VH-VL binders against Large ribosomal subunit protein uL10m (mRpL10). Designs and how they scored, part 272

Target 1, 224 residues: Large ribosomal subunit protein uL10m (mRpL10), of Drosophila melanogaster (Fruit fly) (q9vpl3)
Amino acid sequence: RGKINIQRPKAPHYERARVVAVTQPKYPELPKAKSCFKTRAERTQQQQENPYNEIIAREVRNWLDHSRLVAFFHLSSITADDIFRVRVQLHKQNLHLKSYGSKIIEQAVKNTRYEAIVPLFHSNHCIVFSPDPEKTAALLRIVRRVPQMVLLGGIVEETMLSRNQLVAYAQMPGLHAVQAQLVQTLSQAPGHLIQQLQAHQNSFVQVLDVHAKNQMNEETPKST
Key: E = the ipSAE of ESMFold2; O = the ipSAE of OpenDDE; V2 = 0.75 times the mean of E and O plus 0.25 times the DockQ between their complexes.

## First folded at step 15 (VH-VL; framework fv_imvotamab_arm2)

Design he4 (from he1 with light chain S32Y; at its last look DockQ between E and O 0.37; V2 from the best seeds 0.00; counts 0 for: pae O 4.1 > 2)
Fold by OpenDDE, look of step 15:
Structure he4 (fold): chain C 224 residues (1-224), chain A 118 residues (1-118), chain B 112 residues (1-112)
Amino acid sequence: as target 1 above (224 residues)
Amino acid sequence: EVQLVQSGAEVKKPGESLKISCKGSGYSFTKYWIGWVRQMPGKGLEWMGIIYPSDSYTRYSPSFQGQVTISADKSITTAYLQWSSLKASDTAMYYCARHWSYSSFDYWGQGTLVTVSS
Amino acid sequence: DIVMTQTPLSSPVTLGQPASISCRSSQSLVKYDGDTYLSWLQQRPGQPPRLLIYDISDRFSGVPDRFSGSGAGTDFTLKISRVEAEDVGVYYCMQHTHYPWTFGGGTKVEIK
């Protein structure tokens, strides 16, 4: 009786193999939580058919208006499960991960101070919202572990920041500490104070300029 | 401090028009939704509608659609609820409340009692 | 419309004892983005409603830690670990995931 090689079991007889194949319990795939991250195509199609686009646009506006921290990310190939994991991690830090169609974003920010963000939504993207700007460091820490999320920029305290500026912001001491330092510096040099106060404004203008230039180059395809 | 202050109690007759107010203070009025909630005597809470003061975008409950008008004047940080013709069935406490995406109705007015009787 | 069903209608509780209120929605309150917008409100006698819990389990500012919210999908629970005299009132669940927003029928908490 040949030694049953447990390490390389002989393929069962074809009839047995058929029976085994047919009798294998097909476990229904757990309904994959329909990842909010539908493909751009799916989102666009849904947006065309969804009478609630206006409602969603208002929702987006609401998130923008209530957020002191907004971060924009490009999403590369990411699984629904990975997104869910990230979402959970972010949520624990009072960071809210959302994804919207580009058209919805456009509608939401039309004729608002946020209009400059529209060019950021040309590809698969997600947005992280937070009411707390101090969570920037936490956000970056979490996202570092998610290579599929690429930081594009953000808005902090109503100031649009580049990726680098956002990273720098996260490395700064807490707002209170910075304010304290600012007050100290201002007390020492009024001229320096004015520059610092204007720094955010200047940075915003620069970012806007860059976006304006990019908008001029992007022929808005008129949806015929 | 965030506050919503509503107008005083109203006693009206059927068929009369009424406009009650909700003034917000202590926050950026244009950035938060204002909702109206009805509470009939001894009954539960009923959502009537909401308004976004920034652009006056309004949504109504189907039950209240066409029955009331919600409006806002952002210049004076005030939201309004109005009836063109009151009914006895409109007798209730009406609350305004602030709503935002990160929570719910987080701040409420003190309520306006509307009594409609012949 | 989403129907929010609260149970029990009335909850007589002894001081210091726990209370539990259930809220069931007729449909899932999970939005397309995965968020669930369920809140719990407290209304004390003669007072306007007060926010207790938002986003199922998050306590609003100033709300004592004896209040806790839990649940998912269609089933939600508000718990009071130790009922105090000041906790007397009517409690409402609210969904604001889907329009129209709807409230539960309320649960009256009273002291025995």
Scores: ipSAE 0.022, ipTM 0.598, lowest interface PAE 4.1, mean pLDDT 83
Fold by ESMFold2, look of step 15:
Structure he4 (fold): chain C 224 residues (1-224), chain A 118 residues (1-118), chain B 112 residues (1-112)
Amino acid sequence: as target 1 above (224 residues)
Amino acid sequence: EVQLVQSGAEVKKPGESLKISCKGSGYSFTKYWIGWVRQMPGKGLEWMGIIYPSDSYTRYSPSFQGQVTISADKSITTAYLQWSSLKASDTAMYYCARHWSYSSFDYWGQGTLVTVSS
Amino acid sequence: DIVMTQTPLSSPVTLGQPASISCRSSQSLVKYDGDTYLSWLQQRPGQPPRLLIYDISDRFSGVPDRFSGSGAGTDFTLKISRVEAEDVGVYYCMQHTHYPWTFGGGTKVEIK
């Protein structure tokens, strides 16, 4: 990708702040109070008022066609600052974080084998695209530090993978040497993959709800 | 190996029709947009419009809407730019270029010079 | 329409010296998806344009590393760290964030 004259991101230092300011970031300015990733309701309103929904759907299809790695995430509430920092970290690894309205996703995958992914976009979500499937491990490492992004599954080399299959793919030694064998093996069970994605989506939402409720209850000490 | 080959130079009179071509090779034609760009003599570049060959969806620059027709035949991996009635002001170099959402116009045709004069 | 203003109009440079070309947009080029779609093209004399830089700063395949891009929002810069004879030509910035897509007016780079 030809990155030049850029230091690796680390804890804030005087020198790092100066380097970032001098080199001008290639990512957008920090979003205002509202996140760049709008809520589901806001995205739905934007879609109704955007005369270019048909062209945007084709832009999404274009990203799908050019990405050998696509990962789907459920997105919980997250600050604009945090999602912006995640976007920057991902972009350094040639990983492109995006979000689109459900109607646009439906149009983008219409008459493709990926129509089965549409139910994943009923809730608040984000998608990561990359032309480089070798970056799957880097993706998972970065998002592990982002509990608001819950992996649902993905597409590797035009094959749908469940969450567990994508994690397993990321851990394989010599990914280039074994990619064909993995994809061939997984393509022999496409119906099972779709069921696993749907089941994991429901399971993760349930786990997150229980965890959030437990944290809230434990943070409200009993009073007399 | 990605290549866009355009049809040859054209000399026309005002009022005549013209259809110029752009044949793509060395890539999956339906996975990319094709755009058309005009360059008038001694001037800069002007975006005319784009087409998505997979379903022939087109988007025109407002300056060119209704002035030209952009089309594609995906079976022969070819895009077209067409005038029903040329004007002397249509004298220019016309480029096709392929596009996907991220990389802008990454590969360009060699250009087709269109000359419209009496 | 978004107006892309390039400066300078002409940049005569001595061989081996740096060149810097600025491009300013009339509106922010941050798209609804959070990314900025700004690119730089080179047109050598008598040749079609070719892509140099996309995504503000990423070099296209086969482009020498003496070319670099930077910027954000409305202000963008193309730098040539050491101008060579083959770099003579006209350079255009282009935005494909908002329809209609627009180009800058061009900057002619030539050897003194």
Scores: ipSAE 0.518, ipTM 0.788, lowest interface PAE 2.5, mean pLDDT 79
ESMFold2 (binder alone), look of step 15: mean pLDDT 92; pTM 0.949

Design he5 (from he1 with heavy chain S28K Y32F; at its last look DockQ between E and O 0.20; V2 from the best seeds 0.00; counts 0 for: pae E 4.4 > 2, placed apart)
Fold by OpenDDE, look of step 15:
Structure he5 (fold): chain C 224 residues (1-224), chain A 118 residues (1-118), chain B 112 residues (1-112)
Amino acid sequence: as target 1 above (224 residues)
Amino acid sequence: EVQLVQSGAEVKKPGESLKISCKGSGYKFTKFWIGWVRQMPGKGLEWMGIIYPSDSYTRYSPSFQGQVTISADKSITTAYLQWSSLKASDTAMYYCARHWSYSSFDYWGQGTLVTVSS
Amino acid sequence: DIVMTQTPLSSPVTLGQPASISCRSSQSLVKSDGDTYLSWLQQRPGQPPRLLIYDISDRFSGVPDRFSGSGAGTDFTLKISRVEAEDVGVYYCMQHTHYPWTFGGGTKVEIK
């Protein structure tokens, strides 16, 4: 009686193998969390059939209007689970990860100042929104750990920035630090520099005013 | 400081028209929604609708659709709620509130009391 | 329409004691993107409503830390760790995830 090799069990008789193959329980795949990023094709199909496109478009517009930081990412092959993880991480930083179909985006930004973003949505993309431009550094830090997310560019304080510009922005000292430096520079500048800086001051004041106004908006609640 | 200031109390008769106002200040008016909320005497809060002042896009609760009109004048940073014909059942406190995507109704007006009595 | 059910209707509380208010939605308040738009409002007697909590658990500016929000999906809770006299009023949950937006029926917090 040949030693039953427990490490290499003999293949069962063909009849037994057939029975085993047929009797193997097929467990239904757990429904993948519907919260996963839909493929572009799925999104497009849904958009064509969805009477709520206008509502979604309005939603996108709301996010754009209320966001001081908007970052656009290309998504390479990423799992739903990975997306979820990233979403959670971003959410902890008050960064909101969303994905929309290209048609919805087009509808949302049509005849608006955001129309320039439409060309960015040719593939699988996601958008990160934040009311706080200071979160740019945090965003980049999080995304660096996600190779499937490729930064394409963004909008900061209503200004379109390239990828490189956004990275540079994230490396800049905070507004207060810049202001402090400016004040120091102004204090040290001989009278001629004061005049040249006064011209820049007006522009800075405008930028600061925009920033201040935007900061005041940070205390403003979420619009649905 | 963000403020919403509503028009004063109104006493009207059934069948009369009414337009109440909500003026926003201290923020960029066109970037936030304005919602209207009804509170009948001794009752809870009821969402009536919202308007986006930038383009005057409006959404209504089905219960208030066709019953009221929400509008806004962005030039004077004011939102409006109006009735073409008041009913006694319209007697309530009406609140306007600011809404945006990152939170909720974060700032509220002081309310406008509307009394409709024969 | 999403029905928001609050319990209890009335919550008599002794000063310094904790209070808990529950809000249950008839449907999930989670959007497809995972966001949940639930807020808690406080209305003191004779005053307009005030925002306390947004996004389930985020405390609005100026709101004391004794207020906390929690929950997910359809079940949400507002907690007051130590009730103070100024906390007397009616509390409302609000969903603004789905149109039409809806409020809970309110919970009256009173001091014994």
Scores: ipSAE 0.412, ipTM 0.737, lowest interface PAE 1.2, mean pLDDT 85
Fold by ESMFold2, look of step 15:
Structure he5 (fold): chain C 224 residues (1-224), chain A 118 residues (1-118), chain B 112 residues (1-112)
Amino acid sequence: as target 1 above (224 residues)
Amino acid sequence: EVQLVQSGAEVKKPGESLKISCKGSGYKFTKFWIGWVRQMPGKGLEWMGIIYPSDSYTRYSPSFQGQVTISADKSITTAYLQWSSLKASDTAMYYCARHWSYSSFDYWGQGTLVTVSS
Amino acid sequence: DIVMTQTPLSSPVTLGQPASISCRSSQSLVKSDGDTYLSWLQQRPGQPPRLLIYDISDRFSGVPDRFSGSGAGTDFTLKISRVEAEDVGVYYCMQHTHYPWTFGGGTKVEIK
């Protein structure tokens, strides 16, 4: 009949519940504002509005140029306290945890062979820099207890490594560091390096051959 | 050994131009920033600006914007600080220093004393 | 601009005794990348500045372990555990978290 209006009133109890639901952010990543890391949308807006974006990109380039180890991680929702704990643990191993907006990363790697990493930073992320590639094992050991940090890959001695390659490198860092350096050297100057290696190799073989002949003469004298 | 060697002391009159230099050696010049720092007689340190020699990108402190020009010639690994018209208030010691984010201003030049008086 | 306030202005100390220098910033020095770019410089009489401590607490190459840095956010401290004769000079804190980069006013350490 026309008294249906009574069926629509919201009790004060239900108003409080609905107000809480309406006041919740449409972006579930908002709790990450408790940490020192911003959401992806906030980072993008902050970077676009920051008058120092050009210098920040060069600061990132500077880190890339001076780090022999760079590791890229996807970063899931994590509290400020948890990420701070991880940063402290990493810092003790000379591992530097950072994050930047995607436009800044794009500028930082422009005109380098690392341009392929840009898509990794279109989602929530973090980067670990270190001058010491031998710290890769320590890095992976520390982040193993941090499921919010998912390894995507890295750079060791200016060589891009996939996730699996970086994990393999970490298991024997001394040997892989030497092998990575050799591959980088061969890639950069193949003709000249090949000549130099062949010259040193031939010299080493010659020394071994003389040594073997001397030992043979000592062990198998001829004549009287 | 990383070294930053600056040009010698200058005695100038107000209104004259001046260009002082800072030559870096012992490192890859284009992989680090070079900054300039002023120290007025008996006073503390003031950041004037910074240059990235790889592409000559510069950033100035607002207090020095338009007052000086910072430049670099990477082919001779040298950075410059230049005035078009000196003032008596420019009398100071000027330092260049190498910078990157990891270790801040890690190596400094010996300084260039600029004296501007009639 | 971030104001860096150092105390004390002067620190006369007896050889072998400790010294402590405070540096307070007008804003947090935690940068958007998560790091804090605070450094300590030493300027001996008649010499250019030299880097002692970077990243709040990391000693630069060749700096004796009697120098230590600490702090967070806006409050930072440089400590000298046992002052030596060669430690006389002026000490500056410096931030390069935010442009323009700024220095503290300096603290003169001298032997009394």
Scores: ipSAE 0.312, ipTM 0.654, lowest interface PAE 4.4, mean pLDDT 78
ESMFold2 (binder alone), look of step 15: mean pLDDT 93; pTM 0.951

Design he6 (from hb81 with heavy chain G101A S103Y; at its last look DockQ between E and O 0.04; V2 from the best seeds 0.00; counts 0 for: pae O 4.6 > 2, placed apart)
Fold by OpenDDE, look of step 15:
Structure he6 (fold): chain C 224 residues (1-224), chain A 118 residues (1-118), chain B 112 residues (1-112)
Amino acid sequence: as target 1 above (224 residues)
Amino acid sequence: EVQLVQSGAEVKKPGESLKISCKGSGYSFTKYWIGWVRQMPGKGLEWMGIIYPSDSYTRYSPSFQGQVTISADKSITTAYLQWSSLKASDTAMYYCARHWAYYSFDYWGQGTLVTVSS
Amino acid sequence: DIVMTQTPLSSPVTLGQPASISCRSSQSLVKSDGDTYLSWLQQRPGQPPRLLIYDISDRFSGVPDRFSGSGAGTDFTLKISRVEAEDVGVYYCMQHTHYPWTFGGGTKVEIK
């Protein structure tokens, strides 16, 4: 009885091999967790065929028109869970995270004051909208914890800002505080001007007074 | 508890000016919009406009643009709706309501009845 | 302006029976991310409006579970599974997706 070489098992008989091959359980490939983020290509393809592109474009326009704070982000490789977490955090601050296809954005901003934003949408991107420009600091705080979100720029009160400008804006005291400071500064200006104007007049009067006194002293006859 | 308390009922004549108020309490007044809604007698709700009290940014319905002025004083957490010259057609219930992005108008004032009669 | 059309104008309902109110918008209220700025409000006789449903289907705090919202795009529905006496009033849909914000014409729910 030939020693069964356990290290090189003899290939099963052709018929057995066929049966084994047919009876091997085909385990369905676990659905690769389709990253909730449709690839840019998938999004673009869906957008081309979707009669609702106009509707979505209108929505984007509405968001742009009604937002006082708009921030544009590049999205690097981010998981669906991560983006969801960020969305929730942003939502708590009345910040709305949206993602649109580049074509939709182009359509939305065509012939509008927002056309300048189109170049920002060449890669995976998301937009954060807010009715409150004061939330800029909160936005930046939240996204700092998300390395996959890279700030590209934004719009604050209808003004396009660079990344650096947005950061600077977030660090500025509130508009009201600045206004208050300005008012205080302006309120002090008239007082200073009056003082300066009066100082010259007073000095002139003093010189005249001295001159008048000297003339009076010269006219007093030395009564011997 | 979030509350919006409006000023009392007003009886006015045509041509008179009027300013009604809505005081917010129980929440950060500067972080939410305040809207005004008109309801004519026996009619539905009409959006008039909204204001962001933090900076007094205001948006109006086209139907009410130039007809009313919405303002706010954040120091006393109060929003205002005012007319320079009332018309008989301005007779209505006016509601103020807090607005947040997802919730819409989540809290409402009790309403201010404005009656304009000659 | 977006026109919100509610049907029916009046809904007489027997106590304990379900009620359904429809709201149709002249334009889509759907955002690309699936968010829709549609709300339902209840106004009881002699009272200010009260928020019932926001984001199409989410119940506001304190709203009974017998109220439910559904819909997509331009068609939205408010359902009351079992109408109670306290549910008598006028119901409004509201869109706040586009300016100017607009209300439906209202649906009066009455007890037969």
Scores: ipSAE 0.024, ipTM 0.535, lowest interface PAE 4.6, mean pLDDT 84
Fold by ESMFold2, look of step 15:
Order: structure tokens, then C-alpha cells, then sequence
Structure he6 (fold): chain C 224 residues (1-224), chain A 118 residues (1-118), chain B 112 residues (1-112)
């Protein structure tokens, strides 16, 4: 339709959107454009009422439940060839790139411990699943060469990690190094942080806190 | 050690009801789907449907919708395939198989031969 | 429903020689999540099916290196580089991209 090579825009930044709007003097023909594509609201409602979406949401939940590594990315415009190449590279490392509609993700995590990740899916996104958390370093090396995939955060061993925490996790040599860092942090951490970590039974940080406490308690002689 | 153990062979008459079972062991039963597959004598494989035992969500192949009932009892880690009124054309081997995120049908039951005398 | 067409229906093979089985789908097997869910199953005489290949080309645990899968779009291939006596049986392709899931009609591999 428009036979002009417009650079594939990322999610429009306010300033970029303003420049594009100024350089596009003709308003698109909305009736034809609307007939070719559903609006966001129409897509969301149709998707919610479709019985097929109920099974897909359970499939996503199943991926979440079986993956020890889950990474969330913002996905800007990318060619089908480029995303396919990335998918192949990731697959070789047992890393599984997926993309789902936002409503399906909302349904998949509803009433689960992962419900807190719902805000991440309001924008264009993709998800990488793996059963092997040690592949986090390989994941970050591969996507470093893919500027269209911007890391938002992840889940490691059922613990939600921010972007910076996930990057730090990828650089750790092993579980014992993470345990040592957690013990050092607890020795210097505010009391409320320790209380919050202890309140979460299945989080990665809470698992490490339990390990640190068990390590300290194992050094104490038993009275019986 | 993942196992799917199915109930034994059945010989029935047309019009009778039947419920066959598939007991899963060696894994977290509610975290995995169970699918049912029919193989008529000398024929290929047919997908009948699938169940998610965590909440008993069930999806059927259109060919089997209304013909069978798929159910599960997670307290005894068992899935079921049930007919209210058998037909001679239901004579076949029936398999259950496990499905989850990373693999589909990675483990299969030994099969239950159902013979409907006609 | 997605029709899965396998060829050949029968593949008699001399021991140690290769076998090649083709599977064609009536439409694309790329799922909405971006992946293609095509598997190959082996059914030896008198046994239940077993998983050989998943995700087009990945060997399942315990499957010998002589089995390989390839393909894209609607065309997929299972190859056995050197057929052994234990490879006798019927091979099925299976798609689980679209509901209902469907199987190919099967290919019988047998020794000449």
C-alpha cells in the first residue's frame, strides 16, 4: 500500500510518533483498514469468549509450571526472518521463544503466584521458557545481538527477578556463589527485607534464605 | 519412573456402558495432560481428546464429541474414558498418553482392548 | 481438521540401508505462539506407540542417532540412516499445533 520504505518503527516514542504524524499528511481510510483488522478491544473480547482460548491459556500455564527459567522481553518491530533465526539459535540451547495474546496471558496467570507479571503483558512482548536455569547466560548472549528484544525481567526457580537481578544471576558461577551473596546481603539487609523474603515460600530468594538459615543452623550443636 | 497403567481388556455387548481407566504414577499427575487415542483393528491412530486433571478441563475431537466422556480423579491419579452405550464400531485398542509443555505423548499406557460383540 | 498425508504407505528396506518417510500437512503447522508442533512416533509390532522426534527434528531421550527429522512449512521428513531389525514397525507423523490433533496414516517399515 504505502510503497515508501519507512524504517520499521519500534513502539512509537512520543517524539518519534510526533515526527511520523507530521510526515503522513493523508489520513488512512479507516473503514477499509478496520475491515481488514480488528481493533484491540474487538480482538480482546472475541479472544475471551472463544473456547479455544481456554485451552491455550492452560497450555501457557503449563509452560510456566514446568519452566525453571522464564524470561520476559519487550519486542519491537522485527522481520519474520530475523525472529526465525533467533528462535533457531535459542532452540539449540533448549530455550523456547513464544508469543501470546495479552488476554491469554492474563487468563493463564490468573489466581497464581505469577499474577504479579500481568503488567508486563500490556505491551508487545515475547517470552522465553527453559527447563534449565543454567541457560540464562546463553540466553542473554544470544539476545544481546537482537536489539528488538529488550529484557524486562524473569522467573528463576519460581523466584521473580528484575532485569538487573536476572543479569546478575546469569553471571554467577553456581548455586553456592548465590548462597554466599545472599548470606552477605542478609548480614547487611534491613529487617523488613528479610521478613518479606521469609514470607515467600517458593521464591528463589526465599529458597536461598532457607538454605542460608539451614547452613547457619547446621553449624550449631544439637542439644538432643 | 513415569508409568501409565490402563485397565484390562473388555468384552461387551452393544448398548452396554463401559468405563476404562488410566492410572498415572511417578510424576505430578495434576501438572500434565492426559490424552486418549483410538486405534481400530488394522488402522492408524485417532486423537479422541485431552483432559487437564488439575481442573478437569476437557477438549474433544469433533468426531468423538458426545460419543464418549473423558474425566479424571486426581485424588487417585486416574483418568477415565467412558461410553454410556457402546456400538460394535467402538471395537478398538484405546491408549492414554501424557502431554505437557515440552513433549507431547512422551509416555503411553499399554492399551486397553475393547471388543463389542456384534 | 488438518489432514496429514504420509508417503510411502510401505517401505521395505534392506538391513543397513536408509529409509525416508514423508509427511505433508494440509495447512501450515505454525502455531499462534510461533512454534511448529510436529512429532514422529514409532509403533513396533504388538506395542504402544513411542515418541521418536519432537519439534520437527529433536530426538527424544533414548532414541538412536540414526533417526533424524527435518522439514518446514507443510513438508516434513523422517530418515533412518541405517535400518536395523528393531526398526520394523509403523511410523506416524503427528501434529499438535491445531485442535483437533491429527496423525498421518502411517508408514510400515519392513525388512526385504
Amino acid sequence: as target 1 above (224 residues)
Amino acid sequence: EVQLVQSGAEVKKPGESLKISCKGSGYSFTKYWIGWVRQMPGKGLEWMGIIYPSDSYTRYSPSFQGQVTISADKSITTAYLQWSSLKASDTAMYYCARHWAYYSFDYWGQGTLVTVSS
Amino acid sequence: DIVMTQTPLSSPVTLGQPASISCRSSQSLVKSDGDTYLSWLQQRPGQPPRLLIYDISDRFSGVPDRFSGSGAGTDFTLKISRVEAEDVGVYYCMQHTHYPWTFGGGTKVEIK
Scores: ipSAE 0.699, ipTM 0.872, lowest interface PAE 1.3, mean pLDDT 80
ESMFold2 (binder alone), look of step 15: mean pLDDT 93; pTM 0.949

